VHH binders against RNA-binding protein 12B-A (Rbm12b1). Designs and how they scored, part 6

Target 1, 77 residues: RNA-binding protein 12B-A (Rbm12b1), of Mus musculus (Mouse) (q80yr9r283to359)
Amino acid sequence: FYVHLKNLSLNTNKRDLRNLFRDTDLTNDQIKFVYKDERRTRYAFVMFKNQKDYNTALGLHKTVLQYRPVLIDPVSR
Below, E stands for the ipSAE of ESMFold2; O stands for the ipSAE of OpenDDE; V2 stands for 0.75 times the mean of E and O plus 0.25 times the DockQ between their complexes.

## First folded at step 1 (VHH)

Design w5 (framework vhh_7w1s_2; at its last look DockQ between E and O 0.03; V2 from the best seeds 0.00; counts 0 for: pae O 7.6 > 2, unsure alone 64.7 < 65, grease 25 > 24.2, placed apart)
Fold by OpenDDE, look of step 2:
Structure w5 (fold): chain B 77 residues (1-77), chain A 119 residues (1-119)
Amino acid sequence: as target 1 above (77 residues)
Amino acid sequence: QLQLVESGGGLVQAGGSMRLSCAASGSTFSDYMGWHRQAPGKQRELVAKISWGSTAYDDSVKGRFTISRDNTKNTVYLQMNSLKVEDTAVYYCAAETYVYEGDYWTDYWGQGTQVTVSS
């Protein structure tokens, strides 16, 4: 179960994301920031271990994190 | 499409005060504004930001600097008190706006204004 995070602050770290998804079982290894030309982008992918956590994550769409609403899209793989 | 123009920089003695202004034009005034600075040989760093009515500051300027905005003038301000020599830098105004057509956020920067604090 994967979600695509968009519009992240460039200062956001994995701890911040784990705090955002604090009601889920999430570890650093499940979070992948997207880079372009060795520069970190405002995008990330997060893999959740179960359907419940995945649904919880989707429900947090547009939550403000570090002054930016986080866009959370489902990923079909 | 958003233009940012800083003003108010210059030379000031340590312990003094200075007020920077950032005038925005060309598009809707952003709810996400901030001040950054870059000292010689160092990376550009966040100084203060204001977003949706909330403010945040770098620890090095807390209690000394204040960010504010006047929506009637499309202007953001940085009041700098108790200035230190280490505050010497080029100060940049920044704004972030959402582009609906492309579903993405973009950054705008001013040209920067030099602030020099002498001992």
Scores: ipSAE 0.015, ipTM 0.253, lowest interface PAE 7.6, mean pLDDT 88
Fold by ESMFold2, look of step 2:
Structure w5 (fold): chain B 77 residues (1-77), chain A 119 residues (1-119)
Amino acid sequence: as target 1 above (77 residues)
Amino acid sequence: QLQLVESGGGLVQAGGSMRLSCAASGSTFSDYMGWHRQAPGKQRELVAKISWGSTAYDDSVKGRFTISRDNTKNTVYLQMNSLKVEDTAVYYCAAETYVYEGDYWTDYWGQGTQVTVSS
């Protein structure tokens, strides 16, 4: 279960994302920031191990984090 | 869009070492990145892979080759030690990559780098 996080502040770190998703069982190894040419982008992926946590995360779509609404989309496979 | 570029290949004597690099350009997320090789007259075979937090190796290279990834550079490395003549092949970098613009997964392959192990 992957979600695609968009519109992140470039200053957002894994602790910030764990706090955002605090109602899930999320560890740092489940979070991957996206880089372009060795520079951080405003994208990340998060893998959830179960449907409950995945649904919880999707429900946080547009939550403001560091002055920006975080867009949280399901990932197609 | 995305390009995979291998480097580090060449000629080495048996028992020697060589390090291959594969850099991915552009914004990427890959569930799988890895190295494959194709010896003359043989099919392309997996050598090593690295995915979300795990690694795996073909039995023929375990203990001799090490795969690693630097996500900040979108680069995968293959450290090859104790090389044998049987390791002679074209080595290809591969990735299963999420395409942001179209919201889908696809496979990318590099053009290959020749590794020749002489006796």
Scores: ipSAE 0.013, ipTM 0.420, lowest interface PAE 7.6, mean pLDDT 83
Fold by ESMFold2-Fast, scan of step 1:
Structure w5 (fold): chain B 77 residues (1-77), chain A 119 residues (1-119)
Amino acid sequence: as target 1 above (77 residues)
Amino acid sequence: QLQLVESGGGLVQAGGSMRLSCAASGSTFSDYMGWHRQAPGKQRELVAKISWGSTAYDDSVKGRFTISRDNTKNTVYLQMNSLKVEDTAVYYCAAETYVYEGDYWTDYWGQGTQVTVSS
């Protein structure tokens, strides 16, 4: 189960995302920040191990993190 | 998937203005959009890009061209002012997307629209 995070602050770190998803069982290796030409983008991917955590994460769509609403989408195809 | 459709090209006199439009359709509008151009016999070059409200321009067009987007229409615009003969090229709209399964960035390109600036 994957979600695509968009509109992240360029300063967002894995601890920030673990705190956002604190009601899930999320570890650092499940979080992948997306880079383009060696630079941070506003994208990240997060893997959830079960449907419950995945649904919890989708319910947090548009939660404000570091003054930006975090957009949470199912993985784009 | 994402499709890009361009419009607004044509013939214009030097010193004139022209506006190009790029309509994005499909599953998701990209947050990394840009305009590139290619003159005959030259490599395609970046003209302007927009990401998360931030814009960047090639030095050759700074002060003359403006990139903007309308999120309600999923459309990106290139307003070209004070056109020069050397701006003659095919202009391409591009969207950059990340493919998670393959761990790479890929581009979607429009078909291109010809802009010809005559003296």
Scores: ipSAE 0.235, ipTM 0.607, lowest interface PAE 3.2, mean pLDDT 86
ESMFold2 (binder alone), look of step 2: mean pLDDT 80; pTM 0.806

Design w6 (framework vhh_7w1s_2)
Fold by ESMFold2-Fast, scan of step 1:
Structure w6 (fold): chain B 77 residues (1-77), chain A 117 residues (1-117)
Amino acid sequence: as target 1 above (77 residues)
Amino acid sequence: QLQLVESGGGLVQAGGSMRLSCAASGFTFDDYMGWHRQAPGKQRELVAKITGGSTAYDDSVKGRFTISRDNTKNTVYLQMNSLKVEDTAVYYCAKYEWSGDYEFDYWGQGTQVTVSS
């Protein structure tokens, strides 16, 4: 199960995302920040290993992280 | 809150030297830190990185720049020697957690370096 995160602060790190998703078993290797022209973008992909964690993550859509609402969109493989 | 703060930028004459510092607060340096730069009208590029016991440099700066860290001060440095006008850029420090992950997890706000002829 994959989600696409949008509108992230450019300073958002993997620990920030693990804290956002603290009710899941998310690890750093499940998080991929998107780069364009060797620069951080406001996008990331996150993989969840089970349906429960995926549903928990979708329920956090528009949660404010570092003064920005995080947009969480479902993505098929 | 995890923070990287760059300092040491400014104006320098071509052929001169400058040292940039990046102080980390809220965490200790692990094994993976880097310096990037972005010149006007150009893309941000990796300049130097330090990974465990190893360093790597972009060809444009190899032999002139040296990356180092002081784990006691939780600070990483970029020593820039024999500066050229084309080294003019905003310099950013960055941290990543894993050697297998080329994504940088933390970014500083940048420090301007201007090299005049």
Scores: ipSAE 0.000, ipTM 0.085, lowest interface PAE 16.8, mean pLDDT 78

Design z1 (framework vhh_7zox_3)
Fold by ESMFold2-Fast, scan of step 1:
Structure z1 (fold): chain B 77 residues (1-77), chain A 120 residues (1-120)
Amino acid sequence: as target 1 above (77 residues)
Amino acid sequence: DVQLVESGGGLVQPGGSLRLSCVASGFTVSSYYMGWVRQAPGKGLEWVSDIYSGGSTGYADSVKGRFAISRDNAKNTLYLQMNRLKPEDTAVYYCARDEYWGDSYYFDYAGQGTQVTVSS
């Protein structure tokens, strides 16, 4: 299961995202930040191992992280 | 009321060309940092190209010399001209707006992007 995260602070790190998704068993290798050469963007791609964690993550859509609401979009076929 | 609508994707053979369009409403394209990002099946997002409000452009090494980003102020539209396409360019392409160095509130996408498939 995958979600796209949008509107992240450019200073958001993987620990921040694990704290946001603390009710899931998310690890660093499940988180992929989008980079523009040497520069961070406001996008990330996150994988969840099961439906429960995926649904938990979708329910956090618009949660404020570092003064910005995090947009969480489903990724599917 | 900010909207971005992508179009222009399709199936093309290696060596072919496509032109992607992104029609903006609710803001002026020339006043913002704009870019194209893509996602191949099963992979993360990859930055492809961008254009700053001042008009300077950037390109990922994988597309330099083949892709060209531009905008039409009269049509409030962002374009990506894609030449000499390769199978590895196969992806969904998304148009994005952001204030690159400032604190912009939202990073906007419209729709599901536009699918580009490069295969024989």
Scores: ipSAE 0.000, ipTM 0.125, lowest interface PAE 12.5, mean pLDDT 79

Design z10 (framework vhh_7zox_3)
Fold by ESMFold2-Fast, scan of step 1:
Formats: C-alpha cells, structure tokens, sequence
Structure z10 (fold): chain B 77 residues (1-77), chain A 120 residues (1-120)
C-alpha cells in the first residue's frame, strides 16, 4: 500500500514523517522524497506494509506539519 | 571518487559501549543526508540512525535512547555512539550517504562496514 504526500515543507525530513506516522510500523526505506532537477520537491511516497497502517495514514490527511497541512492521497497499485 | 571508511567495531559484552567512526572523502559530510544502517547475519539491511544537512536526527525505535549520531565537520567524520549494547545489536554497521542523483532520497552504501559483536 502506497500513499502520495503533497504540500510538504521543503525542510521536512524522514524523521518528521516517522513522527507523523508514529502509530505505524514505518522505517526510513519506506519513505521516498520526490526530487526534480536534483532539488527536493513538496512530494513524497510512503509505503505501508499492511492495510491497518495504510488506513491509519489516510486518517492523518490535513494534519499540520511545520505549519503546512499534509495532503495524503491514496496511490493505486 | 567517494570513499567512506568505517571503524570502531569490535567484541563487547552486553551493557557495554562502542563509538563507530566514518571518515569521508570526496564530498563534505555537512552537505548530505547521512546515516548508519546495519545487517545482522541472515537478515536484511536495517536503518539505525540518520542526520540531515540541517542537523535533524532520527533513530530506529530499537536503538532510541541508547545510540547517538553526530558529525565533526572539521574532520569530515560521522559518528555513532552506541551505549547499553544488547546481543541483538550484533551486525555489520555501514556508513551511508544520500545518492547524488537520487530523486527518492536513497542512501548510497559506499563503506566496507565495521563488525559489532555483542556477546558474553
């Protein structure tokens, strides 16, 4: 299961995302920041190992992280 | 040419401490997302700790409160201080930096690794 994160602060790091998703079993290898022209974008992909963690993540849509609401969209497999 | 040279591993008893060092050449440690990953015998790679160019740090739940990541910019060196070691910390530890061309923020495992064995 994948989610697409949008509207991230440009200084959001993997630790920030692990803390956001702290009620899931999330490791750094499951988090992929999107770069364009070797620059960090406001997008990331996160993989969850099971349906429960995926549903937990979707429930966090619009949670404020670093003064920005994080938009969490489901990604088709 | 990028090189990472790990050192500081060894045999230690449970409850002991070790400090791992990673001397970098070919790039500046303060400019990259870097971290430590480990591989226990017969297991896959496990992320242990990371540090971002801006100084934020992260830790795996299994090591939080026991391990501390740091860097010395003048020495171009990354460290991992390991305290209260447990048998389950036995692994080869690798120093890793973010891949230059990564659109996904992946680590590049350029180091040879250093063996940590926690045993009585």
Amino acid sequence: as target 1 above (77 residues)
Amino acid sequence: DVQLVESGGGLVQPGGSLRLSCVASGFTVSEYYMGWVRQAPGKGLEWVSDIYSGGYTGYADSVKGRFAISRDNAKNTLYLQMNRLKPEDTAVYYCAKEEDSSWYGEFDYAGQGTQVTVSS
Scores: ipSAE 0.000, ipTM 0.116, lowest interface PAE 13.7, mean pLDDT 79

Design z2 (framework vhh_7zox_3)
Fold by ESMFold2-Fast, scan of step 1:
Structure z2 (fold): chain B 77 residues (1-77), chain A 120 residues (1-120)
Amino acid sequence: as target 1 above (77 residues)
Amino acid sequence: DVQLVESGGGLVQPGGSLRLSCVASGFTFSDYAMGWVRQAPGKGLEWVSDIYSGGDTGYADSVKGRFAISRDNAKNTLYLQMNRLKPEDTAVYYCAREWDYSGSEYFDYAGQGTQVTVSS
């Protein structure tokens, strides 16, 4: 299960995201920040191992992190 | 040097619309994410919206569905279309260039601001 995080502070690190998703089982390897032309963007992808953690994460949509609401979108193909 | 010059603010009644513009110079505009932040009387800065260089956008909950951010890279210009304005939208609006390196706030340069007042 993947979610796409949008609107992140450019200073958000993996520990910040693990704290945001503290009610899930999340390790650093499950978090990937998106870069464009060597530059950090406001996007990240987060993988959740199970449906419960994925649903918990979706419920955190628009939680404020570092003065910005984090937008949490499901990733689909 | 980097310059950001805002315009388009003014006095409008609740329910009205305004379009803010920001003309950028001194850098390659198309390479940077750009945004709008605002400061209401007696309050701190509030992020309003941003637009990534590739066109993806973000909005504060308070303005989502009412405001639309856009950019014209050929004109080095950032826009904010503000619809269905509310008294709580009253603020000075600042155009901001977003810094992407660790250790910064969400902008490294901001303009002088343009005043938006929503009142009778």
Scores: ipSAE 0.000, ipTM 0.138, lowest interface PAE 13.2, mean pLDDT 81

Design z3 (framework vhh_7zox_3)
Fold by ESMFold2-Fast, scan of step 1:
Structure z3 (fold): chain B 77 residues (1-77), chain A 121 residues (1-121)
Amino acid sequence: as target 1 above (77 residues)
Amino acid sequence: DVQLVESGGGLVQPGGSLRLSCVASGFTFSSYDMGWVRQAPGKGLEWVSDIGTAGDTGYADSVKGRFAISRDNAKNTLYLQMNRLKPEDTAVYYCARGEYSSGWYEDFDYAGQGTQVTVSS
Protein backbone atom coordinates (compact mmCIF):
# COMPACT_ATOMS: atom_id res chain seq x y z
CA PHE B 1 0.00 0.00 0.00
CA TYR B 2 1.33 3.44 -0.96
CA VAL B 3 0.47 7.00 -0.04
CA HIS B 4 1.70 10.17 -1.65
CA LEU B 5 2.66 12.91 0.82
CA LYS B 6 2.39 16.53 -0.32
CA ASN B 7 3.11 19.93 1.18
CA LEU B 8 6.04 18.67 3.28
CA SER B 9 8.47 21.12 4.85
CA LEU B 10 11.87 21.01 3.09
CA ASN B 11 13.37 20.14 6.50
CA THR B 12 11.19 17.02 6.99
CA ASN B 13 13.40 13.95 7.48
CA LYS B 14 12.58 10.24 7.77
CA ARG B 15 12.56 10.40 11.57
CA ASP B 16 9.86 13.12 11.40
CA LEU B 17 7.71 10.87 9.19
CA ARG B 18 8.26 7.82 11.44
CA ASN B 19 7.09 9.97 14.36
CA LEU B 20 4.04 11.20 12.39
CA PHE B 21 3.17 7.57 11.59
CA ARG B 22 4.27 6.20 14.99
CA ASP B 23 1.09 4.11 15.30
CA THR B 24 2.23 2.14 12.21
CA ASP B 25 5.17 -0.21 11.64
CA LEU B 26 7.27 2.10 9.45
CA THR B 27 11.01 1.86 8.68
CA ASN B 28 13.28 4.24 6.74
CA ASP B 29 13.37 2.04 3.62
CA GLN B 30 9.59 2.52 3.19
CA ILE B 31 10.01 6.31 2.85
CA LYS B 32 11.15 7.88 -0.45
CA PHE B 33 11.52 11.65 -0.75
CA VAL B 34 11.02 13.07 -4.24
CA TYR B 35 13.92 15.10 -5.66
CA LYS B 36 13.99 17.38 -8.71
CA ASP B 37 17.41 18.36 -10.07
CA GLU B 38 19.04 17.20 -6.78
CA ARG B 39 16.63 19.41 -4.81
CA ARG B 40 14.20 18.20 -2.17
CA THR B 41 10.60 18.71 -3.23
CA ARG B 42 7.60 18.87 -0.89
CA TYR B 43 6.64 15.33 -1.97
CA ALA B 44 7.34 11.84 -0.66
CA PHE B 45 6.03 8.31 -1.16
CA VAL B 46 5.45 6.01 1.81
CA MET B 47 4.83 2.27 1.63
CA PHE B 48 2.79 0.54 4.32
CA LYS B 49 3.05 -3.23 4.69
CA ASN B 50 -0.58 -3.85 5.65
CA GLN B 51 -4.04 -2.36 5.19
CA LYS B 52 -4.41 -1.39 8.87
CA ASP B 53 -1.31 0.85 8.76
CA TYR B 54 -2.38 2.26 5.39
CA ASN B 55 -5.81 3.20 6.78
CA THR B 56 -4.19 4.71 9.90
CA ALA B 57 -1.95 6.85 7.66
CA LEU B 58 -4.89 8.10 5.55
CA GLY B 59 -6.61 9.17 8.78
CA LEU B 60 -3.68 11.52 9.52
CA HIS B 61 -4.41 13.64 6.40
CA LYS B 62 -3.84 17.37 7.17
CA THR B 63 -1.94 16.67 10.41
CA VAL B 64 0.41 19.61 10.99
CA LEU B 65 4.11 18.71 10.69
CA GLN B 66 6.67 21.51 11.10
CA TYR B 67 3.82 24.07 10.76
CA ARG B 68 2.55 22.64 7.45
CA PRO B 69 -0.52 20.40 7.01
CA VAL B 70 0.66 17.15 5.43
CA LEU B 71 -1.59 16.14 2.54
CA ILE B 72 -1.90 12.35 2.33
CA ASP B 73 -3.29 10.92 -0.90
CA PRO B 74 -3.90 7.26 -1.70
CA VAL B 75 -1.84 5.87 -4.60
CA SER B 76 -3.33 3.35 -7.00
CA ARG B 77 -0.67 1.19 -8.67
CA ASP A 1 26.87 34.82 -8.47
CA VAL A 2 23.94 34.26 -6.13
CA GLN A 3 22.87 37.32 -4.16
CA LEU A 4 20.12 37.88 -1.56
CA VAL A 5 19.77 41.41 -0.18
CA GLU A 6 17.43 42.02 2.77
CA SER A 7 15.97 45.40 3.75
CA GLY A 8 13.13 46.91 5.78
CA GLY A 9 14.34 46.27 9.32
CA GLY A 10 14.36 48.92 12.01
CA LEU A 11 13.23 49.94 15.47
CA VAL A 12 9.49 49.72 16.23
CA GLN A 13 7.33 49.82 19.35
CA PRO A 14 5.43 46.71 20.52
CA GLY A 15 2.25 46.34 18.46
CA GLY A 16 3.87 47.98 15.44
CA SER A 17 4.43 46.63 11.93
CA LEU A 18 7.35 46.26 9.50
CA ARG A 19 7.64 44.84 6.00
CA LEU A 20 10.88 43.08 5.09
CA SER A 21 12.01 42.68 1.49
CA CYS A 22 14.62 40.41 -0.07
CA VAL A 23 15.82 41.03 -3.61
CA ALA A 24 17.32 37.96 -5.29
CA SER A 25 19.72 37.81 -8.22
CA GLY A 26 22.00 35.30 -9.91
CA PHE A 27 19.47 32.45 -10.15
CA THR A 28 15.98 31.65 -11.43
CA PHE A 29 14.04 32.96 -8.41
CA SER A 30 10.69 31.43 -9.46
CA SER A 31 12.20 27.90 -9.37
CA TYR A 32 13.15 27.96 -5.65
CA ASP A 33 11.33 27.70 -2.37
CA MET A 34 12.24 30.79 -0.31
CA GLY A 35 12.06 31.53 3.37
CA TRP A 36 12.87 33.70 6.35
CA VAL A 37 14.91 32.62 9.37
CA ARG A 38 15.90 34.76 12.34
CA GLN A 39 18.47 34.85 15.12
CA ALA A 40 17.70 36.63 18.38
CA PRO A 41 20.58 37.85 20.60
CA GLY A 42 22.18 34.85 22.33
CA LYS A 43 19.89 32.34 20.60
CA GLY A 44 20.22 29.92 17.69
CA LEU A 45 18.58 30.21 14.28
CA GLU A 46 14.79 29.93 14.21
CA TRP A 47 12.81 29.18 11.08
CA VAL A 48 10.11 31.87 10.69
CA SER A 49 8.29 31.18 7.42
CA ASP A 50 8.63 29.69 3.95
CA ILE A 51 6.89 29.90 0.60
CA GLY A 52 6.99 27.33 -2.18
CA THR A 53 7.13 27.82 -5.93
CA ALA A 54 3.32 27.44 -6.10
CA GLY A 55 2.76 29.99 -3.31
CA ASP A 56 2.10 27.44 -0.56
CA THR A 57 3.17 28.86 2.82
CA GLY A 58 4.31 27.71 6.26
CA TYR A 59 4.78 29.61 9.52
CA ALA A 60 6.38 29.01 12.90
CA ASP A 61 3.80 28.79 15.70
CA SER A 62 5.38 31.87 17.33
CA VAL A 63 4.44 34.09 14.34
CA LYS A 64 1.34 32.37 12.93
CA GLY A 65 -1.51 34.85 12.45
CA ARG A 66 0.82 37.87 12.76
CA PHE A 67 3.26 37.43 9.86
CA ALA A 68 2.53 36.94 6.17
CA ILE A 69 5.09 35.75 3.61
CA SER A 70 4.68 36.53 -0.08
CA ARG A 71 6.73 36.60 -3.29
CA ASP A 72 6.75 38.58 -6.52
CA ASN A 73 8.44 36.43 -9.15
CA ALA A 74 8.37 39.25 -11.73
CA LYS A 75 10.52 41.38 -9.36
CA ASN A 76 12.61 38.50 -7.90
CA THR A 77 11.52 39.72 -4.47
CA LEU A 78 10.48 37.91 -1.27
CA TYR A 79 8.46 39.76 1.41
CA LEU A 80 7.63 39.29 5.08
CA GLN A 81 4.81 41.44 6.46
CA MET A 82 5.20 41.54 10.24
CA ASN A 83 2.22 42.73 12.27
CA ARG A 84 1.56 43.08 15.99
CA LEU A 85 5.28 42.87 16.74
CA LYS A 86 6.45 41.73 20.19
CA PRO A 87 9.78 42.27 22.00
CA GLU A 88 10.36 38.52 21.43
CA ASP A 89 10.48 39.19 17.66
CA THR A 90 13.74 41.19 18.10
CA ALA A 91 16.30 39.44 15.88
CA VAL A 92 18.38 39.62 12.73
CA TYR A 93 16.14 38.34 9.91
CA TYR A 94 17.73 36.42 7.04
CA CYS A 95 16.34 35.66 3.61
CA ALA A 96 17.17 32.08 2.60
CA ARG A 97 17.00 30.02 -0.57
CA GLY A 98 15.79 26.45 -0.15
CA GLU A 99 18.44 23.72 -0.11
CA TYR A 100 17.98 20.33 -1.76
CA SER A 101 19.33 18.64 1.38
CA SER A 102 16.93 18.20 4.30
CA GLY A 103 17.08 20.88 7.00
CA TRP A 104 17.30 23.98 4.81
CA TYR A 105 17.05 26.40 7.75
CA GLU A 106 20.39 25.04 9.06
CA ASP A 107 21.88 23.90 5.74
CA PHE A 108 21.07 26.90 3.56
CA ASP A 109 21.86 26.73 -0.12
CA TYR A 110 22.34 30.49 0.22
CA ALA A 111 21.39 33.20 2.74
CA GLY A 112 21.73 36.98 2.74
CA GLN A 113 23.50 39.30 5.20
CA GLY A 114 20.35 39.93 7.24
CA THR A 115 18.35 42.92 8.43
CA GLN A 116 18.00 43.90 12.12
CA VAL A 117 14.52 44.14 13.68
CA THR A 118 14.31 45.63 17.17
CA VAL A 119 10.99 45.77 19.03
CA SER A 120 11.34 47.97 22.10
CA SER A 121 9.51 50.60 23.90
Scores: ipSAE 0.000, ipTM 0.130, lowest interface PAE 13.9, mean pLDDT 80

Design z4 (framework vhh_7zox_3)
Fold by ESMFold2-Fast, scan of step 1:
Structure z4 (fold): chain B 77 residues (1-77), chain A 122 residues (1-122)
Amino acid sequence: as target 1 above (77 residues)
Amino acid sequence: DVQLVESGGGLVQPGGSLRLSCVASGFTVSDYYMGWVRQAPGKGLEWVSDIYSGGSTGYADSVKGRFAISRDNAKNTLYLQMNRLKPEDTAVYYCAKETYDYTWGEYSFDYAGQGTQVTVSS
């Protein structure tokens, strides 16, 4: 299960996201920041190993992290 | 259809103030993440400030303490109060609405208006 994170601070690191999702079983290798031209964007992908953690993460949509609400969307297609 | 109309820009001296307005049509501003982005001559887009539906706000470090974002639900309008303006704030300012679609490397916001020019010079 994947979620797409939007509106991240460019300073957000993997520890920040693990703390945001602390009620899930999340490790650094499940977090992938999106880069463009060798530079950070405001996007990341996060993989959750099970439906429960995925649903927990979706419930955190619009939580404020580093002065920015984090948008948490299911990967669309 | 979604429409955003920015206004309130102009020429000001350093230390001056301006209030930008963004009148929205086709949606209710309080239901969406909204924000302001700017583009200085010869530079890329820079996020300036945002506000989400619940009212929490964010600001770029370059404007924190000087700018304030707000909205008026009755007028369906988003505002940016700009105080203690600096020459570095010279840019076209765009009102932006949260996108419902996104792609790799794109901003979280669509700016649909023509923007409003802010020039800060002595």
Scores: ipSAE 0.000, ipTM 0.142, lowest interface PAE 11.3, mean pLDDT 80

Design z5 (framework vhh_7zox_3)
Fold by ESMFold2-Fast, scan of step 1:
Structure z5 (fold): chain B 77 residues (1-77), chain A 120 residues (1-120)
Amino acid sequence: as target 1 above (77 residues)
Amino acid sequence: DVQLVESGGGLVQPGGSLRLSCVASGFTFDDYAMGWVRQAPGKGLEWVSDISSGGSTGYADSVKGRFAISRDNAKNTLYLQMNRLKPEDTAVYYCARDSLEWGEYYMDVAGQGTQVTVSS
């Protein structure tokens, strides 16, 4: 299960995301920040191991992190 | 010492316009992405818009097409041009400094804000 995070502060780190998703079993290897030309973008991908954690994460859509609402979109491939 | 001073808020009718300003001091303004966040009565902080040190802009969906962010690096000033204002835009607006464009250095700064009231 993957979600696409949008609108992240450029200073958001993996610890910030683990705190946001603290009600899930999320580890650093499940988080991938998106870079463009060696620069951080406002995007990240997060993998959840089960449906319950995935649904918990989707429920956090628009939670404010570092002055920015985090947009959480499902990824279907 | 880092300071951000917001101004330009006021009372306006729906459909009206306001221009907010934020004067920055105590840091190298050109090196930082800057933004606007707002807080409506009884709600949390909501991101409105940002602008990178290089001039790339972002907007919340709720304000896209109505608001325009800009900066004047020579004056260390950030602006928010607000057009076609709605009652839902009523909030205290804060100027915020984001991380360095290339860095992850934490510097979360907010001034005292400027009140925007959109009422008929």
Scores: ipSAE 0.000, ipTM 0.137, lowest interface PAE 13.5, mean pLDDT 80

Design z6 (framework vhh_7zox_3)
Fold by ESMFold2-Fast, scan of step 1:
Structure z6 (fold): chain B 77 residues (1-77), chain A 121 residues (1-121)
Amino acid sequence: as target 1 above (77 residues)
Amino acid sequence: DVQLVESGGGLVQPGGSLRLSCVASGFTFSEYWMGWVRQAPGKGLEWVSDIYSGGETGYADSVKGRFAISRDNAKNTLYLQMNRLKPEDTAVYYCAKDYYESSGYWEFDYAGQGTQVTVSS
């Protein structure tokens, strides 16, 4: 299961996202930050291994992380 | 071709205010993330604030509620209004275009020459 994260702070790292999703078993290898022209964007993709973690993540939509609400959109495989 | 020119720094008493400006040229200013980072004497770079082209802002916990970032896209200018200044705000302040954290360090796409802010009695 994949979600698309939007509106991330440019200084958000993988540890920040693991803390946001701490009620899941998310690891660093499941997180991919999106770059454009070799520059960090406010987008990332996160893979969850099971439906329960995926549903937990969707419930965190608009949680504030580093002064920005994180937008969490479902995406197909 | 990218240039960022900061101004507005100076000496101020604790509790005082300063307004920093950064005039940008050489790129389409209105389409880029802009921010302020600072470096205190003997310390590393610290992110202070950022602003998206649409006006969304972020602030470091150390300055939240005291500083306000803004931009004027028609004038290619970034501002930082600094209120209730503390001695610990003493630093060189840099205007930055597209910056991010990498491996525990701050990386810049481009930064200006900086402007010195000193808060002392």
Scores: ipSAE 0.000, ipTM 0.134, lowest interface PAE 12.9, mean pLDDT 80

Design z7 (framework vhh_7zox_3)
Fold by ESMFold2-Fast, scan of step 1:
Structure z7 (fold): chain B 77 residues (1-77), chain A 121 residues (1-121)
Amino acid sequence: as target 1 above (77 residues)
Amino acid sequence: DVQLVESGGGLVQPGGSLRLSCVASGFTVSSYEMGWVRQAPGKGLEWVSDIYSGGSTGYADSVKGRFAISRDNAKNTLYLQMNRLKPEDTAVYYCAAEYTWEGSTYVFDYAGQGTQVTVSS
């Protein structure tokens, strides 16, 4: 189960995302920041190992992280 | 709180080997992305190697085939085995966890104080 994260601060690190998703079993290797032209973008992909964690993550859509609401979109397979 | 303590550095001749250790406390190394970064005299930080919680590893082109990263879960310790050392490998080596590249430097959530590796005749 994958989600797309959008509108991230360019300073968001993996620890910030683990704290956002603290009610899930999320490790750093499940988080992939998107780069364009060797620069951080406001996008990331996060993998969840089970349906429960995936549903928990979707429920956090628009949570404010570093002064920006995090947009969380489902990705099917 | 989190603590990382590096050891194993020293003076070696070109072609020699060293094994660096990083003992972690306050978290479990197998659950995090961990890595080694180095800083040569007068230079910026250079990523050397990493290992993800799932066990996959990465290496900088400059060290690929010579260095090997590993961990020991029972000892909560990260290692860097360094073989066929070159003068260009002379640097302070830092163990880091939960770090990311910010486009001009690394930002470390957790890092140790470093261990000095000197490769010279």
Scores: ipSAE 0.000, ipTM 0.142, lowest interface PAE 12.8, mean pLDDT 80

Design z8 (framework vhh_7zox_3)
Fold by ESMFold2-Fast, scan of step 1:
Structure z8 (fold): chain B 77 residues (1-77), chain A 121 residues (1-121)
Amino acid sequence: as target 1 above (77 residues)
Amino acid sequence: DVQLVESGGGLVQPGGSLRLSCVASGFTFSDYTMGWVRQAPGKGLEWVSDIWSGGSTGYADSVKGRFAISRDNAKNTLYLQMNRLKPEDTAVYYCAKDLGEYTYGYEFDYAGQGTQVTVSS
């Protein structure tokens, strides 16, 4: 199960995302920030190992992180 | 005000084990991702392992399957169980507060004084 995160602060790190998804079991290996020309973008992909954690993550759509609502979209496997 | 005190380092033979401890004070330990970073002689800092406040863990590929990180929030203590040690694990090991991956690698806001691990015959 993948989700696509959009509208992230450029300062968001993996720890911030693990805290956002604290009700899931999420490791740094499951988080991939999208870079363009060696620079951070506002996009990331997150893999969840089970459907329960995936559903929990989708329920957090538009949660405010660092003054920005995080957009959480489902992605086909 | 923040203090991290590492212990448990020493000299060990290849294939041996060591358990590192880090006692934290001056902050709400349970609120922070804690971890271990190491510095081998003449090398830069290398991320070893982290443990999130909720218990999720991460490991560098070089130590995966051999090292286990854990925490005891009631005792404000972080642990690193190191098994099947190799000469390449020789380094000063630092306990790190608020350890996370940032734009240019792994960063933290405070580290202890370190504990020396030497893997040699």
Scores: ipSAE 0.000, ipTM 0.109, lowest interface PAE 14.9, mean pLDDT 82

Design z9 (framework vhh_7zox_3)
Fold by ESMFold2-Fast, scan of step 1:
Structure z9 (fold): chain B 77 residues (1-77), chain A 123 residues (1-123)
Amino acid sequence: as target 1 above (77 residues)
Amino acid sequence: DVQLVESGGGLVQPGGSLRLSCVASGFTFSNYDMGWVRQAPGKGLEWVSDITSGGSTGYADSVKGRFAISRDNAKNTLYLQMNRLKPEDTAVYYCARDTYEYESWGTDAFDIAGQGTQVTVSS
């Protein structure tokens, strides 16, 4: 199960995302930041290993992280 | 209403140092991610560095280990300490505020409001 994160601060790191998703079993290798021309974008993909964690993550849509609401879109696999 | 006023540029020899300052007004400075972008003669805008409202920093590969970004929220001021300057660092440097635009990246993620400050690295 994948979600697409949008509107991230350019300095959001994997620890920030693990803290956002702390009610899930999320490891660093499940988080992929999107780069364009070797530059960080405001996008990331996060993989969840089970549907419970995926549903928990979707419920966090628009949670404020570093003064920015994180947009969480489902991605079909 | 948003104002960003850059200063501290000048002519410096290769290997030298400069510290740029940006004084912000018209918004709650401490709530915004801030950055520096530059434009070399005849080139497009290049992202140099940023710092989040929480103090986390990022740097372009071209400046890592040489430049240090910092902020003083009590003074509404953003800084860029530039060390071991190279001729390739010659550019107009702009202070920039995070746009808060969804689905933006790189230089498009930052609003440039000031006139910039010229840095020239030459012998």
Scores: ipSAE 0.005, ipTM 0.179, lowest interface PAE 12.2, mean pLDDT 82

